# VHH binders against Small ribosomal subunit protein uS2c (rps2), part 7

Target 1, 281 residues: Small ribosomal subunit protein uS2c (rps2), of Bigelowiella natans (Pedinomonas minutissima) (Chlorarachnion sp. (q06j20)
Amino acid sequence: MNFELKNFNTIRINKNQTILIKTTNLENSSKEDTYQFILKMLKAGVHFGHKIKKWNPKMSPFIYQKLQGIHIIDIIQSYTYLKKACKLVYSKSLTDNYNTFLFVGTKKQSPIPNSIFYHASRCNSFYINNKWLSGMLTNWENTTRSINTLKYLKVYQKTNMFSKLSMKTHSIIDKKKNRLEKYFGGIQNMTSLPSTVILVGQHNEITASKECRKLGINNITILDTDCNPEFVDLFIPANDDSSSSLNLILGELQVAINIGRQKFCENLKTWKNSSSILKQI
Key: E = the ipSAE of ESMFold2; O = the ipSAE of OpenDDE; V2 = 0.75 times the mean of E and O plus 0.25 times the DockQ between their complexes.

## First folded at step 1 (VHH)

Design v1 (framework vhh_vobarilizumab_d1)
Fold by ESMFold2-Fast, scan of step 1:
Structure v1 (fold): chain B 281 residues (1-281), chain A 121 residues (1-121)
Amino acid sequence: as target 1 above (281 residues)
Amino acid sequence: EVQLVESGGGLVQPGGSLRLSCAASGFTFSDYAMAWYRQAPGKGRELVAGISSGGDTSYADSVKGRFTISRDNAKNTLYLQMNSLRPEDTAVYYCAKDYYDSSGYYEFDYWGQGTLVTVSS
């Protein structure tokens, strides 16, 4: 049984480092642009995995080497999978509306929740970065009720009736509103289930991943060396413990979504102009 | 070496159907997103439908529910099934291959010469 090896080309970054690139997936990118981006990924620490004792053997194909007690992720594969993910979100954005992407990452004491908030907000997408409550997607009707309660409380707090309540009652209502804002604030403008979910920190988001699978919702997951690539629609092998690594990866996804949405808006303008001309007879 | 050859265009009555094909060569077809564009007389170029390397699809609002984009990676062929055709669908249809640069900028290049679709009685 023979397996065909993909064609490769070697790029020398400096005297001590070389990068092997699969030519079939990079034919339409200049080698200089590809080199600069991979250098940017290396500087961001995308390739730093977890300690050797914490790895999942199923991630073995994505590990370049072991260095100083940690796994080093194959940066070429990280680049390749990132570009696949960017193409997917771009394609979905071309005829999509602004509420089809949901970013999820809730790992406490990590850069994940803040990176999720930052990047989701910059591409007019939704996020869950505090806690995934079981049934958030599979029990959408219940999630919608919670969102409606949050919206009601926000409106109620601006009324003259609220201003007349006791300080103790104010505190009770404020605590309830803050709890709902914490869990549902990032999805309060979602009118339907997302078309794509972007997950960071697989171990913390197992329930979210299972719910996406049950509903047939496409998920893109960032996988560190201790993660499991099975049953994930598309994944990006990468360091999920570094702000610079997460900001680079999520930033590229954010940019791809924004470019696709800009193109969607251009297409709508072209259609509106055509419709206006046709109506003038 | 990239070559895209469109076929399947023709004259149909309103409400009719056509299937467009695009034969691709000179690149690894399965690795690229593909798209169908059209240009009607007196109008600008319009993206009709796109399909990712993984099979995810997107459509312009004007054709959603009526057109279906698909691909056959074994045959290096892109398809556009057009149903419930309207006079407004009259255009030259172009097959396009995705171009993805390192900055994340996406553009579909026009490599085909197009195939004419005319919807009239």
Scores: ipSAE 0.000, ipTM 0.112, lowest interface PAE 19.4, mean pLDDT 76

Design v10 (framework vhh_vobarilizumab_d1; at its last look DockQ between E and O 0.01; V2 from the best seeds 0.00; counts 0 for: pae O 12.5 > 2, unsure alone 61.3 < 65, grease 33 > 24.2, SAP .845 > .668, placed apart)
Fold by OpenDDE, look of step 2:
Structure v10 (fold): chain B 281 residues (1-281), chain A 122 residues (1-122)
Amino acid sequence: as target 1 above (281 residues)
Amino acid sequence: EVQLVESGGGLVQPGGSLRLSCAASGSIFSDYYMAWYRQAPGKGRELVAGIYSDDSTSYADSVKGRFTISRDNAKNTLYLQMNSLRPEDTAVYYCATEYYDILTGYSDFDYWGQGTLVTVSS
């Protein structure tokens, strides 16, 4: 699908479809940059929702129109909420608390787990991308025990003592370590509860969401047209099925985190990403 | 790969009726947007009617109230019931669907049939 910016307020999607950009809702000194970024979002497929039949009516305020059998998400709202989310994580990163962000997305046979890993890693954040185990946050003591066990086993395997064990014992230890790493590897260095959870795939991560709510942890969730906006305080209406969409959204969040941390360290490096939403923050 | 095959075209008198069929291949029939287009001699292709995945429909103003788009999921067939036909309805009618890849965000593939000729003449 080719997207073209016809003017400052209209984007052509195809021969017959155009999207009007509501400029009145854009609070930006550089309209051109905003429009270019929105175009980038469209090209990344951020506006693609689910099939028309597969929707939550509560998402209607965030749906722009029907297009070729799917719901189109209001890209202006996507932009607005993304910007808001970026501001939030940026602000939170302006602290000495380095362990504040946990990325969560475990939906199998989707681009979500890989995207979660990629972006969490790039901002040295924590992640859960395999499976959410009940109580990971609400039973933090148990989680900590598991993490410590993992750390212990990893170190133990590197010792001369390990080499003296039987093959059977090696196998047992290795299996246990691998299992723990599978579930806790992304949080093995997390020493406290996260201050912010970035969540992708609401339906699959309902338990995580509930735990966040219970503990009063901020939860930023990407919400597709089949999701429930009432479950989350802060969200980004967007396509959560597309790798390109996810990479754009999570990428911006990740960069925001990094920039905030750099600023905190008084080591601001000039970034050359001219297409980043962060230029507008 | 999506395959579309139109049928049912022919010669009809003004005021007459005709029913077009489009046989669609694959499992996407009930889940995807499908549409009828037409191209009259010397004119560009235009949308006539569309049916969404929820079976909601849309029509061009020129055919509204006269044409009805429907589908039979069991038969993987799209229909266009054309009533009160006019000479200006003379055109090659095409069945089409637009493919998009939600995983990549990339979309620019239109699938078309070979078309079926509808001639409305006295």
Scores: ipSAE 0.000, ipTM 0.220, lowest interface PAE 12.5, mean pLDDT 83
Fold by ESMFold2-Fast, scan of step 1:
Structure v10 (fold): chain B 281 residues (1-281), chain A 122 residues (1-122)
Amino acid sequence: as target 1 above (281 residues)
Amino acid sequence: EVQLVESGGGLVQPGGSLRLSCAASGSIFSDYYMAWYRQAPGKGRELVAGIYSDDSTSYADSVKGRFTISRDNAKNTLYLQMNSLRPEDTAVYYCATEYYDILTGYSDFDYWGQGTLVTVSS
């Protein structure tokens, strides 16, 4: 027992809250850098779960304790799963250009849709942040037709023929284009199914999660204390109601994707240089 | 640090099969991307197959449908099952893993030893 206590450090969240960190589980970085990162997660509120009345018992392994009517998520597990997710998206970004990411989060009256848009856009990835239409992935042919219609309408609006139509017809076409842009704009440049789907707000994205499972597309889902880990391949236990929490989690995934893509491009340049040297008479 | 040891190479006739193994130590094996690369004489090193921590896999077009990558996390071992071997598959095969640190953003492939030689000839 005494030897086990030597492997723990304490992080104080506030005057009456502390979290034990097991130092033997720290990886590849200085202990100080790891502590600073965990402190950053705590400051972002990653550990604040939902009220105890709204929890899912299947999330019990990821809950550190109950405090003042709220579940506190185990920050060490949040950190561990976040690292695992970052390693995964980095690896997929590193290996080829066929690996694409789709960020999904449509919960209205939440920070989710804006966070999804911001982070997906900053790592050259696709997103759905307005509404998941049933069949968006399982009926890919229909999704492709909707995307093609959107692209057609955008081109058509720039033509001389469009300029000659009535104002009423202009309004009808603009409304149809705007509706398609709202639902399909974030995926308009997708030419194939995504290799990985990142889901935020599981209860709102249950249809998306089921479609991924049916197609064998692996997903990374942010799970708050009221979520169910059964439908996900990889999850990150975290607060999904806070902008600061979401921006930290999605921001780290964004950074990992960008670093992987940068390394892929560097490797490609090395390959091209080697090929040029070898192509001689 | 990760240490990788390849084994299972040898001489085989066209159409034959071989199973390569890669034993890993010093890491949390299940969390890592693992890959098989090969290098034929006078050619650059090329990716043959990879397996991600979510158990999804990728294959070079030249080996797709013939080779199968798998891992045993309990044994910290990566496998490459090679079926319907062709003379073009003759190469030294290397096991590799990547190292990504969320705090530093550092990345590299750790290749250990000479690899294992696979010769496909009649």
Scores: ipSAE 0.560, ipTM 0.807, lowest interface PAE 1.9, mean pLDDT 81
Fold by ESMFold2, look of step 2:
Structure v10 (fold): chain B 281 residues (1-281), chain A 122 residues (1-122)
Amino acid sequence: as target 1 above (281 residues)
Amino acid sequence: EVQLVESGGGLVQPGGSLRLSCAASGSIFSDYYMAWYRQAPGKGRELVAGIYSDDSTSYADSVKGRFTISRDNAKNTLYLQMNSLRPEDTAVYYCATEYYDILTGYSDFDYWGQGTLVTVSS
């Protein structure tokens, strides 16, 4: 068994959700742990880029070599940037504020939409995995109206008044609700703009990236060899087409978010207990 | 190991201003989440402001619009500009940092400075 897999623990949040939390190992084995993690990244195919002709020259610093007609991404840089991204999301999840995470990935006929849903759901985060509608963030007032309409229709469809409507009216309302659920279901409980957006599939999500930049919202994106690093604040050079690569990268972000939230809860309990002791004198 | 040293505290009148400084040791200063906490007499420590590795910031509701957190990576120094000070801002102010290790999945212990006293009174 791989040492990294042995270090994982699981916590069930509820019947439908679980999280993976790494156990600290205080042995002097950090070099072996690093090697095993990089080996896991290699096994997941994190380093496989696109065809040489498809590349974006601005990704040149993150390319290790050419192999069998494709570019190979520098796995050490992938690890370094993943580390930085995990530190960031951990730190943002650690504080008692409105730090919310929005996972975005809508590329059809790819593992991206399912991986986005899976990992966002497992760290109590929001997602858009069907289609990014222009203005979803920059026109937040309109987005909020759409969310409220969705919530209203979901309740209305359960009323006796709805059950008495004609077949034509049923179909119209069902179609409207299903369309809103498709686009806004993943953000229906988002009460304010997200603090951090995690993007996968830059070419499909350029509008989302531009909206984040306009609003000053940090975005973290996975950049394959055909992507442009100028559009992002923090990126992870990595394979964005493989389910195993995506699930490894998004999984580590998921874990970091959950650990930070857990640490925040532990800190609150410690500080409240200390305050109670001081009041007792 | 990260070492943190706060300075800039003192006595100030209500409505006045102070700037706190926190000198940090280490070559990875820009990769760290840095924060100011405060502890008033008889109360627990509370988060005042934080700055993330991407330079985004967060503030407690009680200090929004009055306090500004910033850092100078060249000097490895964290700042807290405190304006429009109120008597309820009287506390010991601590500089703190968090570290997350992807390999282990746990943070290191919180690193804290010794604190600097800020007293807001006439």
Scores: ipSAE 0.295, ipTM 0.716, lowest interface PAE 4.0, mean pLDDT 79
ESMFold2 (binder alone), look of step 2: mean pLDDT 77; pTM 0.766

Design v11 (framework vhh_vobarilizumab_d1)
Fold by ESMFold2-Fast, scan of step 1:
Structure v11 (fold): chain B 281 residues (1-281), chain A 118 residues (1-118)
Amino acid sequence: as target 1 above (281 residues)
Amino acid sequence: EVQLVESGGGLVQPGGSLRLSCAASGSIFSDYYMAWYRQAPGKGRELVAGIYSDDSTSYADSVKGRFTISRDNAKNTLYLQMNSLRPEDTAVYYCAAEWGDYDLFDYWGQGTLVTVSS
């Protein structure tokens, strides 16, 4: 080591691990707040990548070091990219109430589907957390038809006509409704293509990523050490295998969307109040 | 319960024509995406033609200009008009119906054999 420790802070990751962080990468005016947030990211395990044998060499710029058979993600870059993503979704939410967000993450036997549902729901956004069906965005007419069929079946099940059907027919209709709810329930209130898509688990969502590119839809993707950053619009290098890591990353995006939406509503209220005052002339 | 029953298959010479029919039983036929698939010996099933609830259609490149898909919602029947048949069109043809996702068909017919040979 030929560098002076005064240019680095030591941060404890866990009982057996510490990392050196170059302080010149932190924001000067909010250095202490930035430092505390980075500590929160480390505590959440955002920096824990995959085992060395499961990595993509194109992720090497985002890897800080190798430790105990795993890659450690550069937490300063994770923070920087997360901040960029939060600014983007905030700006979209602040500017126009027609900007919509779709959260996608379908990897089975992982914390991804539940985290997707939780965070999308809490910012009044849409989600797909069961299976991405080829053409969900590029064949929007087909998706709209599926959504309309789901809504039709839900209404039909409440009719007197439905109550007169045989138990076998009830079962068949309920099975079809449940399948549609499973795939399309999270997007049933979408009337148009989303403005931004947030993807978790790149390998499982490669078709979704390709569809976003074909349609020119902005794509924010969480990339672990085994992912490919080359064809993603905006990405966040982070652990996608930990509930605490995902909840922190998606939680920050959720908060940014909500703050932007709230500020947009406040701006509308202020304009409306100003307009109301003018009625007194 | 939805059942699909195909008919109209048979032996035809190259350049000939056949019309396949698929009779559907059960409700909500008009809300289905309906499609014709085919499977030749030793090959997987391939999409031939599809029709949406709004009557918009799609065709495989190999059959464009030769085949026409249509449906009659009043009769709950799907049709495939096959013209200028070629030996490579020889396959078992299947009728399929799905709820808004053309890659996941809820119902399949038993198939009808089309043989194009001299």
Scores: ipSAE 0.000, ipTM 0.112, lowest interface PAE 17.0, mean pLDDT 77

Design v2 (framework vhh_vobarilizumab_d1)
Fold by ESMFold2-Fast, scan of step 1:
Structure v2 (fold): chain B 281 residues (1-281), chain A 120 residues (1-120)
Amino acid sequence: as target 1 above (281 residues)
Amino acid sequence: EVQLVESGGGLVQPGGSLRLSCAASGFTFSDYAMAWYRQAPGKGRELVAGISSGGDTSYADSVKGRFTISRDNAKNTLYLQMNSLRPEDTAVYYCAKDEYDFWSGYSDYWGQGTLVTVSS
């Protein structure tokens, strides 16, 4: 019969959906835990790609099959690339306290902006989730000027001088401050360019991706079936249209960053203890 | 019992090169990510370079372009090729089973270390 099929396990996720997983590609580090996580990814819809008419042929290696008018992403590759991305952000977080992460995702009428804000905030990282303004990273001097204006206006609004201004002038200043908060609020505490940029929604963030490449900033991009992997340093093949899929992927990156930061702090405590012992000599 | 034995440290002049080795035993070497850490006097241990089970590498900005991490799974050995050495590279270098695991978080194990001194 079919010799090739004996290297695959069948997972049923819905009454009408069955996914085949190649068993030989699973790592020995707790097969049960790996299987359960893949099942969690399937339940989150990580494998649901775009409609067949909207796909990019360069994503072909990451597509498992076509099912009911959509492309199904290879969940084993999604898992493998996610683990690689987590290891990278963990290593950067552990290596240098000045390694900073910028999460970018601005696609309106999608779960992306809220997911970006949620996960970036929970790993003490920066974010842009409203609009990417051309030159945000390549024209860092201009970005810094806008951030300084935002900080100045926030301080100014708390002064007695501000309280003496007309109601009309208060409204004008508040509108300017709110506009700057909208575009720059997520990066207001950035003192330098980010070490790594995490992008969601490649088509909306092409300018951000190009700026990262021009500056040599590492970018990790979530790629759906309609995306292009050629101009990205590291990517994660995954559904970018589902909040459950995004929360799973970004949540794992968030956890990896936090574990790395925690370990960096533990290493500093070990140094302080070692330094104290050496002073006893 | 996990054992990591570092070697290859020594005294070298600025601009020189050294190759560090780490012999691993007590676990399936090919299944785990490995790393090099260093600790200079009065500083905490910092990650210098990491390599995944699949061969993907990561480097500290201070050593990127100068250091190269590699592994030989057949020999259960981890390497760090250090070029263009600087006085600030002076430290005890530690081999580590650098495991970030989705389920259990981070696992800590280091060898005894090998001293690298870059004179003057």
Scores: ipSAE 0.000, ipTM 0.156, lowest interface PAE 14.9, mean pLDDT 77

Design v3 (framework vhh_vobarilizumab_d1)
Fold by ESMFold2-Fast, scan of step 1:
Structure v3 (fold): chain B 281 residues (1-281), chain A 118 residues (1-118)
Amino acid sequence: as target 1 above (281 residues)
Amino acid sequence: EVQLVESGGGLVQPGGSLRLSCAASGFTFSDYAMAWYRQAPGKGRELVAGISSGGDTSYADSVKGRFTISRDNAKNTLYLQMNSLRPEDTAVYYCATDLWDEYEFDYWGQGTLVTVSS
């Protein structure tokens, strides 16, 4: 009771309950900086898993304990896996402009679709947050046709010819455009398959995960306590039912992508300036 | 009231096989993940195998490839098929499920003794 060791910190969940965390698992950064970020993750509720009624035993290595009817995720592992995912997306963004990211999360009546839209949009990346249609990546030609139809309808709606059509015809065209926008709007500017796919809500996105595996596309998945770590290249154990948890995890990935893209652009400008100077000599 | 009743334990020679059963009652069995734990004398309880409500399985490294966990939702029964048994597998085996009124991962049944000895 009430002990805090050099290699452990106690974290208070409520008046009568604490979690003991082993700090010796923190590596390659200031322990103080790492500790502060872990406190931020805890405040965001990253460690709160699903209700005990539903869990997947394959997630048992990532579960610290159960508390008040909820599985508690091992926050140190959540942090470690999040850092690995951030490093991966940063390195891909740093390499060239052809590395693209697709965020996927379609679970209805959850914070997932809105969080997906918010974070993908803020790192100039693509998203699917309404419904994954089977073959969206494996049948890329069909997806491209749907995207082209959407783009055509958007252009057509801006023409003088469209303005001369009846209100009934306007309604028909608008409904068709809105359905295509709902499914394909987030990927309408994708000219090729993404280099990395970030998935939230594994049970809803199992088809997307399998398609990534078939195509050899890197897959980063957020796994809650009821998820399965198989068929995933890299995963982040975390609460996927909380806006604050999702916003922290996806926000860190968004920032890593943006920093990598910014550094790539800075490197290009430096190279172009150097090349111009050399040509002047 | 939740009840878990384990059976199938006994004495077996090294290299032998046993099948454990756990009869569950008092809750909607198909909605919950189930697990097998074991505890040898003088040692802590360890998770041996788990199975989700959807049928996904997980195993401790020490039993992987030798033990198979399965469930029959129609019979409210959990199974553990144990093959290629070793003396180190000697323990009391417990059937467990996660319930909202518990505060730690723990066994729920009374256990069944498995002894692997010549």
Scores: ipSAE 0.000, ipTM 0.215, lowest interface PAE 20.1, mean pLDDT 77

Design v4 (framework vhh_vobarilizumab_d1)
Fold by ESMFold2-Fast, scan of step 1:
Structure v4 (fold): chain B 281 residues (1-281), chain A 123 residues (1-123)
Amino acid sequence: as target 1 above (281 residues)
Amino acid sequence: EVQLVESGGGLVQPGGSLRLSCAASGFTFSDYAMAWYRQAPGKGRELVAGISSGGDTSYADSVKGRFTISRDNAKNTLYLQMNSLRPEDTAVYYCAADLSYYGSEWPEEYDYWGQGTLVTVSS
């Protein structure tokens, strides 16, 4: 039988690649706004999975099809899960200023560490982008001691006492400070466990994921076609190997956090103004 | 110039004792927290015992009550007294130094490492 093509849109990714999107799957969004954003995701390469030989069968519900030796991720599901993640971080940011976010992604020789730093910094959040040390969250007391040592060394380096030490001693202290800055710099101002952890590169961050689960900390994980959707609180099916894909996904989370923080401040100002008006009555 | 040199390892029968020493040079020993780590074949490095720059001690549950860590700041030497040794204690034992009052639970944070000394507990 013939399909009514009016219920589908065709999106061209490049000269040889197109995907067919069923319009009824977009019923809860403005059609024009949704299409515009899906086009942006496609241009960023969010839908490009790993080569067929490197996939996890548990990701099959999120794979649209196989094309030219790679898995193509279902972009509509990527969009839907990204929206859910944005709503979650927005709602947490809207609740109070004590909800904190930790971005984690340490995969060497990838765009992940730089993308993590860039996006976490732009929403006044914390990050770990060098190496996850076992117990960083589950052994918070030990993490606090390492952070305090880093802070102490930074203060000490600015003193007149330090300036009078030998060049050899300066080098020793600087090497210690630099090592601690490498592991703990992104979390040095974190006074308590984060309310939400955003993970990129599941295979490298499996220990971080397990620690979040053990502590009941909400984690949002970007899952490529070779990842496992089990044991994560919320996930976003997406390409984790492309700078443009990562920057789009993390950028949307960054924006959602910032909008939530802004709305919290607006609500607080509105409450203060309402209280002032009531006092005049 | 910075060196940590372990000694005292060897072959011992179950229930026996050994005393490990770590001679430190090239840094101000008294400012550093010190630790003993061990690595059994096919396993990662695990903390055995730690001693802070202030003299406070900590032990892994598996060695608590059997091993004693101590330091001699005048001699720049760290010690591990190992009593009631078990076959499970067989490992290469490493001395480590950390510029911190308390020391770290993570091998990656330590500033200096020795080359290790082999302890074999067998009958």
Scores: ipSAE 0.000, ipTM 0.448, lowest interface PAE 11.3, mean pLDDT 81

Design v5 (from v1 with K97A D98S Y99L Y100E S102Y S103L G104E Y105G Y106W E107T; framework vhh_vobarilizumab_d1)
Fold by ESMFold2-Fast, scan of step 1:
Structure v5 (fold): chain B 281 residues (1-281), chain A 121 residues (1-121)
Amino acid sequence: as target 1 above (281 residues)
Amino acid sequence: EVQLVESGGGLVQPGGSLRLSCAASGFTFSDYAMAWYRQAPGKGRELVAGISSGGDTSYADSVKGRFTISRDNAKNTLYLQMNSLRPEDTAVYYCAASLEDYLEGWTFDYWGQGTLVTVSS
């Protein structure tokens, strides 16, 4: 790696690697814990922007510098925005067990779809990692019908009636079920609109982003150096090209959701224990 | 008990040289990044030079080519060789140690008491 030692805002991560960072506006937290986490982010490559000339000038406030065609994201801002996003999902998980999270990332030939599946599953949340169909949230009635069709076909395939059908009809039904499973499987147990949507890969998920905006659904988007921050409410500037960067960012959101849900359950038990009326219901 | 003790400061004429030493005790010196900071009268502390646990060095622009930082892990000692000294180099020089390879003031685990360097005719 071609990083050089410079001025007073330097961190040495490895022999022959030094990153210049901004030191201003870290929140009041344990200094040691904050430093360790920023090192973890740097090791995961969160700060590496795109290698080719695929940048949006509107992302310049979040870019620390440019080295050999690679934009270096301001890691302090990445940390600050990630912390803000974690607080948001934690707070939502704390207030209501009916708050649901939907992870979206469909960019093919990238680490995004697998990372989306992995992290959404680990916090008992919903996901769309194959294709966003226009109207998935704004036309919730149609989405519900598709989900119901998928569930019906799965049940139907287990019946004696299905076994009596021709091989051609079996193939047709199986293909339809597989297509619905591909698009709706990650949301098949979703009974209402999500309270929060986590998006990875802005360019691929622009329709999803617009639908969230139209419905007033909280949207957390990971923005790489080629993204547009203008029309995003809450975002995390970060590398979306590497598994390690995505797993760190999505992993922190996953943990925040789980901690919030655990705390909600503990609070509910405490409240039920203090209420004799609720104990009888 | 952890200690960093600086020595080698003094009065020197412009163009002269001084060698500062920092003797470390109470921790595994070889695991720590080390740095020299200075504070002139009425000014804040500024980083002069740093050296990682692995021996990689960095310098403030004002001292590049004139100062050399080095370490001797066998002696648990940090050095700063200062050549071509200027009146603006007059300051109290502090030794600092960090377990992490950080060279920012807020990240240092240990600080010395300082040694005064005065450059005047």
Scores: ipSAE 0.000, ipTM 0.093, lowest interface PAE 22.6, mean pLDDT 76

